# Ledger of designs, part 5: VH-VL binders against q9fz32

Target 1, 221 residues: q9fz32
Amino acid sequence: MALYCRDTLIIIFQKLTVADLARASCVCKVWNSVATEDDLVVSAFTAPWRIKELVGRPASVSFWRDNGIWKFAISHRICRGDSVTSLAVKYAVQVMDIKRLNNMMSDHGIYSRDRLLIPISNPEILANTTCYVELDKYAKREVAVLYLEGAPKREQPVPGTNQQSNLSADGKRRLIESLRRSMQVDDGTALYYLAIAEGDPRSALSEFSADLRWERQAGLN
Key: E = the ipSAE of ESMFold2; O = the ipSAE of OpenDDE; V2 = 0.75 times the mean of E and O plus 0.25 times the DockQ between their complexes.

## First folded at step 1 (VH-VL)

Design f4 (framework fv_romlusevimab)
Fold by ESMFold2-Fast, scan of step 1:
Structure f4 (fold): chain C 221 residues (1-221), chain A 125 residues (1-125), chain B 108 residues (1-108)
Amino acid sequence: as target 1 above (221 residues)
Amino acid sequence: QVQLVQSGSELKKPGASVKVSCKASGYTFTDYAMNWVRQAPGQGLEWMGWINTYTGNPTYAQGFTGRFVFSLDTSVSTASLQISSLKAEDTAVYYCARDIGYSYGDTYYYGMDVWGQGTTVTVSS
Amino acid sequence: SYVLTQPPSVSVAPGKTARITCGGNNIGSYSVHWYQQKPGQAPVLVIYYDSDRPSGIPERFSGSNSGNTATLTISGVEAGDEADYYCQVWDSSSDYYVFGGGTKLTVL
């Protein structure tokens, strides 16, 4: 009979302090049935990367089965002038890796996005940091994200709340079509300017005109 | 010219398998997702699902899981649909169609602009 | 599952205006696409995003979408317009495309 006999281990653990139980669960995975399993999976997920704190929990326990570097990403806030190519240079990753991570078919996707996931090229950047478990709509999976600029302030919508909006989803699409016609650009460009103008078409047209004037003065077009 | 060319018609017995191919030309294959659409004799169009041509990840509509498999060979710009354990109700014309997708906020906008000529699959006892 | 309802057939005389409807709950909040399919041929996109025409589609094809009904309008109908017409939307609730049942347009 070995120490792996569950009944014997339970009797032993009932006589240990909390600190001793935590220590025991770190030594042998067979003892997990006695120690807090949530603490164990979080520890197993974060320890290899030396992550200080993991905020949030996944909706699916399958998230914990794989702790490879591909579970992590930098969440980059898209700024005017950003492109997949310029971000690949900035973060020392390949364009194809960014596109694959974000489930991107074309560069048009970046113009409609608030944030972009960047693959981790050097795992050392995770050391002693706080990561957030989030469901990323573009990657279609839960990701442990690192915010280099600090986590964004999120307003949580109340489930079942029908709050008024200035514009329906179809209204936003029709505004994009109108802006595309007015600016004589593709849908992605119109989406980008509408997004940075927070849905205000007049501000979007103004921002586009300012950028076009700047580009002409700089000799970029 | 942007074009999708599908493989020729197939006549199969129940229980067999079939592979329909769709070869793209005139554009960058991995820039657009590929849809699969079925049309049974005398019936309307039915969406089966799509495949992300860059990642290779398929998404199947309800009713098209298990026996139906979407795959890619990006080296020859070809998407394929395989149907296993064929049944009489699989008799249909199968179309591939290119998708132009984009998103704004939490809403996705999609469309199918280029279609293959269709592949007739007939399953008879 | 979201459902799009089309009349099974519409008949129109040459030169007159045909209107093909696509009914759906709050369809005005969706982007509607229209496809033309001639016998033995693949579908052809004739209207996308409610009212836009792809390159090569005649100006006599137009679309509208409001409330619970989207409409494909073909003015000055020609014999060559005989086909089945399908409306289509992306349904965010199910995360897939939904097609209408199709409308056969007969000229004459």
Scores: ipSAE 0.000, ipTM 0.455, lowest interface PAE 14.8, mean pLDDT 77

Design f5 (framework fv_romlusevimab)
Fold by ESMFold2-Fast, scan of step 1:
Structure f5 (fold): chain C 221 residues (1-221), chain A 122 residues (1-122), chain B 108 residues (1-108)
Amino acid sequence: as target 1 above (221 residues)
Amino acid sequence: QVQLVQSGSELKKPGASVKVSCKASGYTFTDYAMNWVRQAPGQGLEWMGWINTYTGNPTYAQGFTGRFVFSLDTSVSTASLQISSLKAEDTAVYYCARSEYLGWDSSAFDYWGQGTTVTVSS
Amino acid sequence: SYVLTQPPSVSVAPGKTARITCGGNNIGSYSVHWYQQKPGQAPVLVIYYDSDRPSGIPERFSGSNSGNTATLTISGVEAGDEADYYCQVWDSSSDYYVFGGGTKLTVL
């Protein structure tokens, strides 16, 4: 009676990990019914990380198959002066892990984004927080997202797109060309560093050099 | 209030040149790249290339080098497409459309011009 | 150069669901955008970055992208949805935008 009583079974399932719950669902119809209960699945997913609230639900139940730390990410709002390298240092994660999570081929792809996913290095950051289940358009996967500054209520403009300068369009073009040659990068990368430097080429070169030094120090070269 | 307004239809003979203009309004012209798209009669959309409105650098898709020139007049927020030595196969509707600068992150074309019909006929 | 393959035409009855596919090698690693073009008109963006909807596009329009196939799904199809639909990606390896050949949706 104990294993077949729904109330007893629910209490037992509240103590299981997501993987254990998935295994239990294969045993019998009663256990499978309990395993598909929304509140029970959410509880199993959040309990190990002590998450206070999970907002939203995944489009696919396969999201619940495991609750490893790789299911979670910090959503970082990109600001002037940010780079993949500087954010890797700030959040104590590897540059390659940031690139992998965000489906990035190069560090400089950050310029066209308003937000970047950061892998969780210290799971304690999730404790007593609210996470949001979202389909990230760049990473192309569902992620449980933590917003350190609070969830965005409206679309944010991309940083560095509205840079003020007294230069003509031709002057800006020549400046980008010079900076591209100096940094040995493409036009988009040169434009990114010029944008975060508010049109100052000396500051742009300095920011690029700092990012390159951090990459070399981290062994990323 | 974002608008892309293109110049009117053109009827040209083979060997002539044509210049199609695209005037932008309602946004900062240099914050977005300008793309050109061709559509031959009864055919699909074909990307011709884009021009970086901040740097002035054009990029041409394969097949659109040589006879095709992208240019800007930032003082009047206008992008232009010039086709020289016109051929019958250039008969098409030409569209301008805006996108973000950095191509390694694929940005969509959120606003399009109304299209300019170019007819090349002897 | 990267190639996107669409069926030339799809027919659907009013109120039913239309699915328009866009095939490409490992297209799930690309971000797919979808455009609607009515006769004599410029294309209109209906889905961007695989599944996002621009302001003003009905909830009936949705998108997905995985493996080798991206799909535009139009539920509760209306006569006004009759148009040509084009998928598009940016191929960072070639530095080119690529369009699919287009699909003519006919509402019977």
Scores: ipSAE 0.000, ipTM 0.420, lowest interface PAE 17.1, mean pLDDT 77

Design g1 (framework fv_barzolvolimab)
Fold by ESMFold2-Fast, scan of step 1:
Structure g1 (fold): chain C 221 residues (1-221), chain A 121 residues (1-121), chain B 107 residues (1-107)
Amino acid sequence: as target 1 above (221 residues)
Amino acid sequence: QVQLVQSGAEVKKPGASVKLSCKASGYTFTSYYINWVRQAPGKGLEWIARINPSGGSTYYNEKFKGRATLTADKSTSTAYMQLSSLRSEDTAVYFCARDDYWEGSYYFDYWGQGTTVTVSS
Amino acid sequence: DIVMTQSPSSLSASVGDRVTITCKASQSISSYVAWYQQKPGKAPKALIYAASSLQSGVPDRFTGSGSGTDFTLTISSLQPEDFADYFCQQYNSYPLTFGGGTKVEIK
């Protein structure tokens, strides 16, 4: 499917007769005045997959630059008896693809998680559904998530949306520097752990330590 | 047009450290992993490590753990590899290469031109 | 670590010949194998991924096959520009590992 843009709309109108153009000109102007850049970007992202509604917005505009199927995932709530192998069979995907998406090399620790991301094997499942833009702590990136049983009831803002900072810009910089030194990582990694910890440096260190122990056990670090 | 452009040749003494760069263009830098591979005379291709530029997460070949350090700068779309405690055996051409992690394809679809590192006393 | 054993280490061929290179993994790697071509002084270039999928822009005379532990790269009718080194790579598990390479040279 073609990516929606103003140039495409102009090409469509160029195919109308002179009489039709005169009638359509007012409609075109109204659409141009009503449609915002945000609305156009969301429409272009969702149209190929026929998604009914996209809830939430990414923190980075780079999220919108490609609309490939890899931007989407099913959020599976982990139940007793689940394994990466059984879920691969259930969703008709490969075990390795589940592990890659969730940054895991083994099944160890699956029951410490509330949910697991599943790759989209058949894009038709996205048709006429609602997807949620979320910063996923296991994938360590923003994902457009499909909840097959419906989205969890939320009393708090959706993850991945802008939150008003309770910390000054200078305070954030100092906190990131402190975490960077403590964890011996780059600023991007420190920012990631601070973000998933909702600005709490103790929780950030805890999450990082847990990931480091898991990676060490899996032979990744 | 996807390009990975690497820094120029380096000559170092044993025990020194070297930092190589790999500047990406023509794609979304944070959507692909960057890998580092070396090619020493007589041994062929050897994988060193991988970085995810989005979050900074790394994975190192155990052989290079403690000596290699990968970083990435999103603002300049540049990946870096620092290799410390250099020995003559580290003399090689060092390549950076892109993989498409999300497609489940850790193969290297685009490569940098390579940086020659010579370690001599 | 998964060891990739590539054979032969070198071969001599003439333009128009059918060339076959094999790669054996020390354990099952499903279809997670790629093949690269490297010319002297140049970076490697991807030819095949997922054991049998042709990389965009690569001539269809290059064919990959195999699964599990045994993999093959075939060049159906060797052209002058195909004289180069060829490497297989497994990407089933870390650390990523390469075969020892095959040098294809003029008879």
Scores: ipSAE 0.000, ipTM 0.415, lowest interface PAE 17.2, mean pLDDT 76

Design g2 (framework fv_barzolvolimab)
Fold by ESMFold2-Fast, scan of step 1:
Structure g2 (fold): chain C 221 residues (1-221), chain A 123 residues (1-123), chain B 107 residues (1-107)
Amino acid sequence: as target 1 above (221 residues)
Amino acid sequence: QVQLVQSGAEVKKPGASVKLSCKASGYTFTSYYINWVRQAPGKGLEWIARINPSGGSTYYNEKFKGRATLTADKSTSTAYMQLSSLRSEDTAVYFCAREWGDYDSSYWYFDLWGQGTTVTVSS
Amino acid sequence: DIVMTQSPSSLSASVGDRVTITCKASQSISSYVAWYQQKPGKAPKALIYAASSLQSGVPDRFTGSGSGTDFTLTISSLQPEDFADYFCQQYNSYPLTFGGGTKVEIK
């Protein structure tokens, strides 16, 4: 005969995978109560992918049944010039996987959309990011979406300016990572040039290039 | 539906200033940078400056710094370029063009252009 | 400033011809190159971005290639509506710069 301590059960359940947590919820009333706690379910769902924060709630508890990579997608804002083929190249994914995720028979329909879901090629992209649970009308299912540019809002400011942009913390991290790779420098150097450029990545690249030219002319490199 | 509509032709005397407008419609004005580019008769394209309509942040080509001033009015989705101390060499067609303000550098090209405004500077 | 050197400045071609235009950057610009078409009295129209990506609505006879400093725009089978001026543009760094243009004229 055991004494049921909720704190102990919560600690135990925080160690379970999403699949294990779902199975545990079926065994008895006490376990079911603890296992269906929102905080425990969210922790189990996010922990394997090292997700910092999951925003929003699914409309159906079936969303929590498994935690495969197919539950996640990048939400790409469609702009002129985009095609399923060009986006497949950009995100290093297969054209067919994009079409399957978005229930597409052809790629001509993307210009009627504001956004397109891109499958996750490398799960490491999810690490320390914020994902949003959304019901996608094209995919016809709930998806945990990643916004590389930051979550959309009405009257969203242009990303990367005045530090008042609607870029999420994960979007800013990815912007710094992108600049780091483009400039072939460390994060601190990328952050410095982004700061003096008021968050504008092109101005940051321009300022860095000018400084690199000056250093070369001065014989410092 | 998605378009940039520019103000009408201007004729100015040397030393005057001109202010051109570029009205955006069919998209979220604050999500894209607006660039200004000019083209002298029979010549190539020359970039002047860009503005971020969300915060008003600007970046100028050094050649136009001090003479060009970019502004944007979010309430009317309209970008403006004022060019002062006009000279005959400023005679050109002036275009506004949008570029995506995202950190995704694939899209920093000019995907949508205004029809152009002819500015003639003559005495 | 990054100088974009475009060649040839003009060329004469017949319908059905394969046309090649080149653009050379004074320093490496990765793939941050766009190509524009301009018809007389009209604004430029985007054809290619990121050196090789085709703009939506642009016929597939237009192809872009290159990286670093050397870039090429190819029209595989020239059509009557393709007689126009063509410009390359780098968007790697400020100030943004364009090539001098290539006029494609009917032979």
Scores: ipSAE 0.000, ipTM 0.449, lowest interface PAE 13.9, mean pLDDT 79

Design g3 (framework fv_barzolvolimab; at its last look DockQ between E and O 0.04; V2 from the best seeds 0.00; counts 0 for: pae E 18.8 > 2, placed apart)
Fold by OpenDDE, look of step 2:
Structure g3 (fold): chain C 221 residues (1-221), chain A 124 residues (1-124), chain B 107 residues (1-107)
Amino acid sequence: as target 1 above (221 residues)
Amino acid sequence: QVQLVQSGAEVKKPGASVKLSCKASGYTFTSYYINWVRQAPGKGLEWIARINPSGGSTYYNEKFKGRATLTADKSTSTAYMQLSSLRSEDTAVYFCARDYYEDSSGWYDAFDIWGQGTTVTVSS
Amino acid sequence: DIVMTQSPSSLSASVGDRVTITCKASQSISSYVAWYQQKPGKAPKALIYAASSLQSGVPDRFTGSGSGTDFTLTISSLQPEDFADYFCQQYNSYPLTFGGGTKVEIK
């Protein structure tokens, strides 16, 4: 009886890791309803890193599947004189990790970017900080971003031109299901990649594959 | 000069453990992954694992998971590989190797600098 | 795991000969292929990166080509110092894997 009480479950689930919450969510509907609560998930995600606050929410539930250090990055505004090498030295990280994170094929054009994401080498930097969940257009993934120089100016989300591809609700569903099966991911993840690919399933698969490769290359999977 | 210098030859019994070292010099140790590759006598090359010295993150070949442990000491610019539960099949020359990197390239996990190799012999 | 099938396992050639070594991947690996030369008792030496990019200091008689699944290392005119073992490697995905090697011997 006690394991069906919401309050009791909350108390127990507050002590669980993200991975354990995910497992708990598969037990039954009642457990699922509690284990998927935003506050619990966010708390479980941030607690290992002693993050004070997480601002924003990911578009994909897959974001919460792991809370590894690779989920986090420092936002570095590119200045004159910056190079990937100089930044690597500055932040005590590897050049390759910076380039991988930002999908850089060359150092050329660094100044065409507004910022670079810097991987976190020391997790202690996250302690008592505010991190912002963002979709980075170059990294092609959602990242919890740490701003060292202050909160990002809320660029108003440019209303994504919802070019709602006129796919019928049924067509969209079929597409998502197809992607889900092809990627072997959940609906949220499939939707995420479809969104970043602007509705092109081929591009979505390509991006997903690239991301998987990146993760493997980084030794994250 | 950029170089990797490995520890000396080892002779071990089956079931024992061995710890090999790879000392880096001539470059920033934390800026490159270190990989371990072995070559059995008359055989090809086999990748074991890699370590990021800048954080200690590791990735292992599943074949060696649970037996191989990579570590790195930034203060001495030295990478280590421990291999436990040694078998006769583990008899090989073990190499450490640095990832290749160039500024204009976005690819990794090919190796430009190699240690001289360490011979490990496992015999009863 | 991606399997790199290298051929031939051995070949005999003379100085001045054109030598070709092939490596076939079990799946598409784009251009993430490296080639190494290894002499007896020595560590491998990198020759080619990204399937076709020549490593600094490597003679231009060495050329790499290919994409997807089929890759080739060519020595346009074999020199005495080129008698060695050669290996291909993929770094498209983990685990990193090597070809079985090709021994280039003097005829």
Scores: ipSAE 0.000, ipTM 0.513, lowest interface PAE 13.3, mean pLDDT 85
Fold by ESMFold2, look of step 2:
Structure g3 (fold): chain C 221 residues (1-221), chain A 124 residues (1-124), chain B 107 residues (1-107)
Amino acid sequence: as target 1 above (221 residues)
Amino acid sequence: QVQLVQSGAEVKKPGASVKLSCKASGYTFTSYYINWVRQAPGKGLEWIARINPSGGSTYYNEKFKGRATLTADKSTSTAYMQLSSLRSEDTAVYFCARDYYEDSSGWYDAFDIWGQGTTVTVSS
Amino acid sequence: DIVMTQSPSSLSASVGDRVTITCKASQSISSYVAWYQQKPGKAPKALIYAASSLQSGVPDRFTGSGSGTDFTLTISSLQPEDFADYFCQQYNSYPLTFGGGTKVEIK
């Protein structure tokens, strides 16, 4: 009786791991409905790492089925003079782990990108942080990404401008959702273009359009 | 022969825009960044921005954000810089220069090949 | 921004003299320093990269040294063609920045 009551299932499922939620979702229609609820799934995914907030949603529900450390990465902004070797030393990780994560077994150079994914060597870095779900165009996988500089960079207000620099967490979510809808992409892709456009959604759309045409012209798609 | 050939001299009024070109030859255009550097008469060098022609990614000196726009055309091996809202202080020789990049090794050279420079004069 | 403080701003020397030019970075830049020579009306020419590596075709009388914040360009025996302006440049991080220059004049 209690096993068919939705409120009771929610209480039980709130305590499950991502693996157990996945198993529960295969039992029956009622269990599947509860076990796949967004709040329950996100909570199970983030709780072991004590992540404060996870921004964005993946295109595939299978993303949520494994929350091992390899689902997470640091997004490092590439500076001139960086090398995979120097970054491996800086972040205390192996060169091969950086190369595997970023699909660098191809002929592409590090400086053809603005950012590089870095594996997490110490999981405590995730505690009390905000991570962003992104589809990385070079790694070709969905990743929960930590920006060490905090939220994606924004252009600072200058005297006499109307640039918004202190959006609430709710305002940030609305901006990302609006951009995602306009570009017809996931939240991670929307965040990427918003970051390179310095927080301006119109500039983000312009950069997306330019990159898409370049990729089509170059045969990357 | 590896070279960068720039467009001819420009004379502009304050508030106008200028678009400079930099045509690469003798090497694989998409394997090198193109940087833009200017030099006011009797002054030192000031880096403006760079573009990676392979993906079109750019980085701008904060002093020029909103005024400078870099583009590249792979089909003609030509990089462009547009500078808007010109002022008399923008009077300078503008250079393009390439630098090399490589996977895992980082930068190979500094700016090893420079264009001949384009003089831009802004006067009222 | 990384400030490159170059000194001296000018110097006078004779053919055969040893000339030393210094650059100090406002923060550590490892060895990511280049040196350029520029003659009047011409584009700069690369001399040194990676603080101490000689660019192809540059005479070995040019020597670069240093790491971290302090860098030096030395011309061991000045030749008539070496009278020019010299600039250091860091390429550790954006924005790329240049030293103020050193004019080497004939005495």
Scores: ipSAE 0.000, ipTM 0.402, lowest interface PAE 18.8, mean pLDDT 78
Fold by ESMFold2-Fast, scan of step 1:
Structure g3 (fold): chain C 221 residues (1-221), chain A 124 residues (1-124), chain B 107 residues (1-107)
Amino acid sequence: as target 1 above (221 residues)
Amino acid sequence: QVQLVQSGAEVKKPGASVKLSCKASGYTFTSYYINWVRQAPGKGLEWIARINPSGGSTYYNEKFKGRATLTADKSTSTAYMQLSSLRSEDTAVYFCARDYYEDSSGWYDAFDIWGQGTTVTVSS
Amino acid sequence: DIVMTQSPSSLSASVGDRVTITCKASQSISSYVAWYQQKPGKAPKALIYAASSLQSGVPDRFTGSGSGTDFTLTISSLQPEDFADYFCQQYNSYPLTFGGGTKVEIK
């Protein structure tokens, strides 16, 4: 039984007749109220992909806004001899898509990493699996991650499930909006820098500026 | 009244460590960062580090990483800075100053309240 | 690090004069600039925050302006108690940095 997130409901409504849209608009508020419970939202997010279990919760409710395949990724443990090209062949994805997801400009970046995110080419791979909601430092956003070899043993909670700020939810939202404007980036990027900065916007901007300087010096603008 | 009161003057030899205190009163200690700033005789202001008294999280100026250690005691509303491996160039007046971080309006404001300063002299 | 270049380093003025101090950031810092006054042997006192907002209890003759990289502190009619050192500060990102200071002294 699939209960849909807000954006999925909007897509469904776009396919209805005028009379059906009027009925759906009345129902939408009721379903939206019911779907405020996290268990219902999780069901709506996982049902289309037939995911068995979703571990962890995002720091932002905007994560639930869409459940497209781009929300998901395979976490590949990098082994000796791996390359972006060889992994693209192994997972039947494009080299460019791997680089974009991991914010890489060259293949050399793989050797400084323990893990690499791989885009999902065949959604069937998600069926009957456990995915983990994690804030990924390379993708600079929250991702629902699939571990083909089993989740790594971590002593700390899954990234993205921790509250990184002493501020109220409203205060955190305003900081993210301010950072987004100052850095001219999307919400996910602003949230990522705020999270690694432990809720300090000045630290977040310093980390972002350092990354921009590195990219410019490396010719990766 | 809102105030920050700092510990008294210190005279140290090169290689020693010093621990300075900054006692807050008149406000909610955990709602503000405490910053440490120094000023060498006849020179300008140099920012050292800040601490969030609520969780103990710190941010250090790279120049002082490994030598400066910030701590805070919520029960006494007191912030501390320890500076190790002292050198003659560490001779300065050291100030603590608060800035507000719980404001839901967005960005943090400037240092509105300062301690009176602690003179640290490093000489052989 | 963001470098704050303050000018002039010193100036001589008379009571009633209009005094202007400028501060230039090495990169854009939006409006995250504060101005401080410091008298000999005392801690700095906040005058302006967010480039143009007057700190509570500070006289209206003090005004701040600017955004991005260029900032100005103006004292519209200098009073005897205004002879002091003045510093700008960016609090846009770490490490926080101050201008070199401007000494305002009696002509």
Scores: ipSAE 0.028, ipTM 0.543, lowest interface PAE 7.0, mean pLDDT 79
ESMFold2 (binder alone), look of step 2: mean pLDDT 91; pTM 0.936

Design g4 (framework fv_barzolvolimab)
Fold by ESMFold2-Fast, scan of step 1:
Structure g4 (fold): chain C 221 residues (1-221), chain A 124 residues (1-124), chain B 107 residues (1-107)
Amino acid sequence: as target 1 above (221 residues)
Amino acid sequence: QVQLVQSGAEVKKPGASVKLSCKASGYTFTSYYINWVRQAPGKGLEWIARINPSGGSTYYNEKFKGRATLTADKSTSTAYMQLSSLRSEDTAVYFCARSGLYYDSTGLEYFQHWGQGTTVTVSS
Amino acid sequence: DIVMTQSPSSLSASVGDRVTITCKASQSISSYVAWYQQKPGKAPKALIYAASSLQSGVPDRFTGSGSGTDFTLTISSLQPEDFADYFCQQYNSYPLTFGGGTKVEIK
């Protein structure tokens, strides 16, 4: 009886790992509702790394399935003179690990990016810090990001107001309509994939298809 | 066509709890967040909480934290909101609403599709 | 919490009029603003998202503009079906918040 009291279950679940909490959620409705509590899941995710605060929440619950160090990354603002090699030395990580995390084949094009994800080599760097859950277009997944110099403000244009697009307003509308039809989705979804593809409809379709495959594999779609 | 169909009107006494349902159809239930919003007579719209139906992760407006509980049942494509310790100020129309998909991975979204609303009256 | 101040609270207009509704955020919210229309006894309907993007199926007489803290919804030529309440909403940060609403009523 006590085990099914919500307060008792919350206390017990606070001691579980994220994986254990996810497993418990599939057992029964009472356990499922407790296991899906945002505060409880966040606590289980952050406690092993001693993280002070996790800002933002993932759109996909598959994010919570594991809390390994690979879920975390440093967001490095690219400066003049930076290279993958020099950043690998600075952060004490392998060049290949940086390239893999950012889906890079070569060092060329680093200056077309405003930021680069750096793998966490020493987990202690996460202690008493604030991490931000962000969808990274290069990593193609949600990442818990650490900003050593402070998080950037949310000042980026929303896709609907995108200044980087070289399309006329009519051209953008037609492109969104075309993608909406091809993807069988609403305007917002089409606009989102167009935005992360930087206005390239071919890349937008590719990203959407990749996300559908990933969601099918994760049991989300 | 996307549809969100909500449960019928409720009349409750102060101190009681109410559980509202929102049945989704016309899209993949687990691909979009479900939000709950209320509107008191003569007042504006007030956001209560959101749930990701895929895994059940929730985020609550601090004002309703501890009183509101969101759940979702994938097998029936139905989202639920329970509100406890009801008082006269909770008299309102309660809406469920589906997010658009655009987000920056924080889950912050506008509400593209809305349910018809459920009237909850709290009176002696 | 981000406070959304909507103005005016009500206005009277005739068919064919140009109607302008404003929404001011207590802090910068970039372009993360949506506008909704609500008719008596009905649920709100999305009109605009991302400050200026027109929701599919919404007539082009509805225009959204603005960024940062100041946002505007414009109806270029008011139609009989446009007499309704209108609300702005920010989705830049939690908790999500709405403006107080503007009632557009027939003169």
Scores: ipSAE 0.000, ipTM 0.439, lowest interface PAE 15.8, mean pLDDT 77

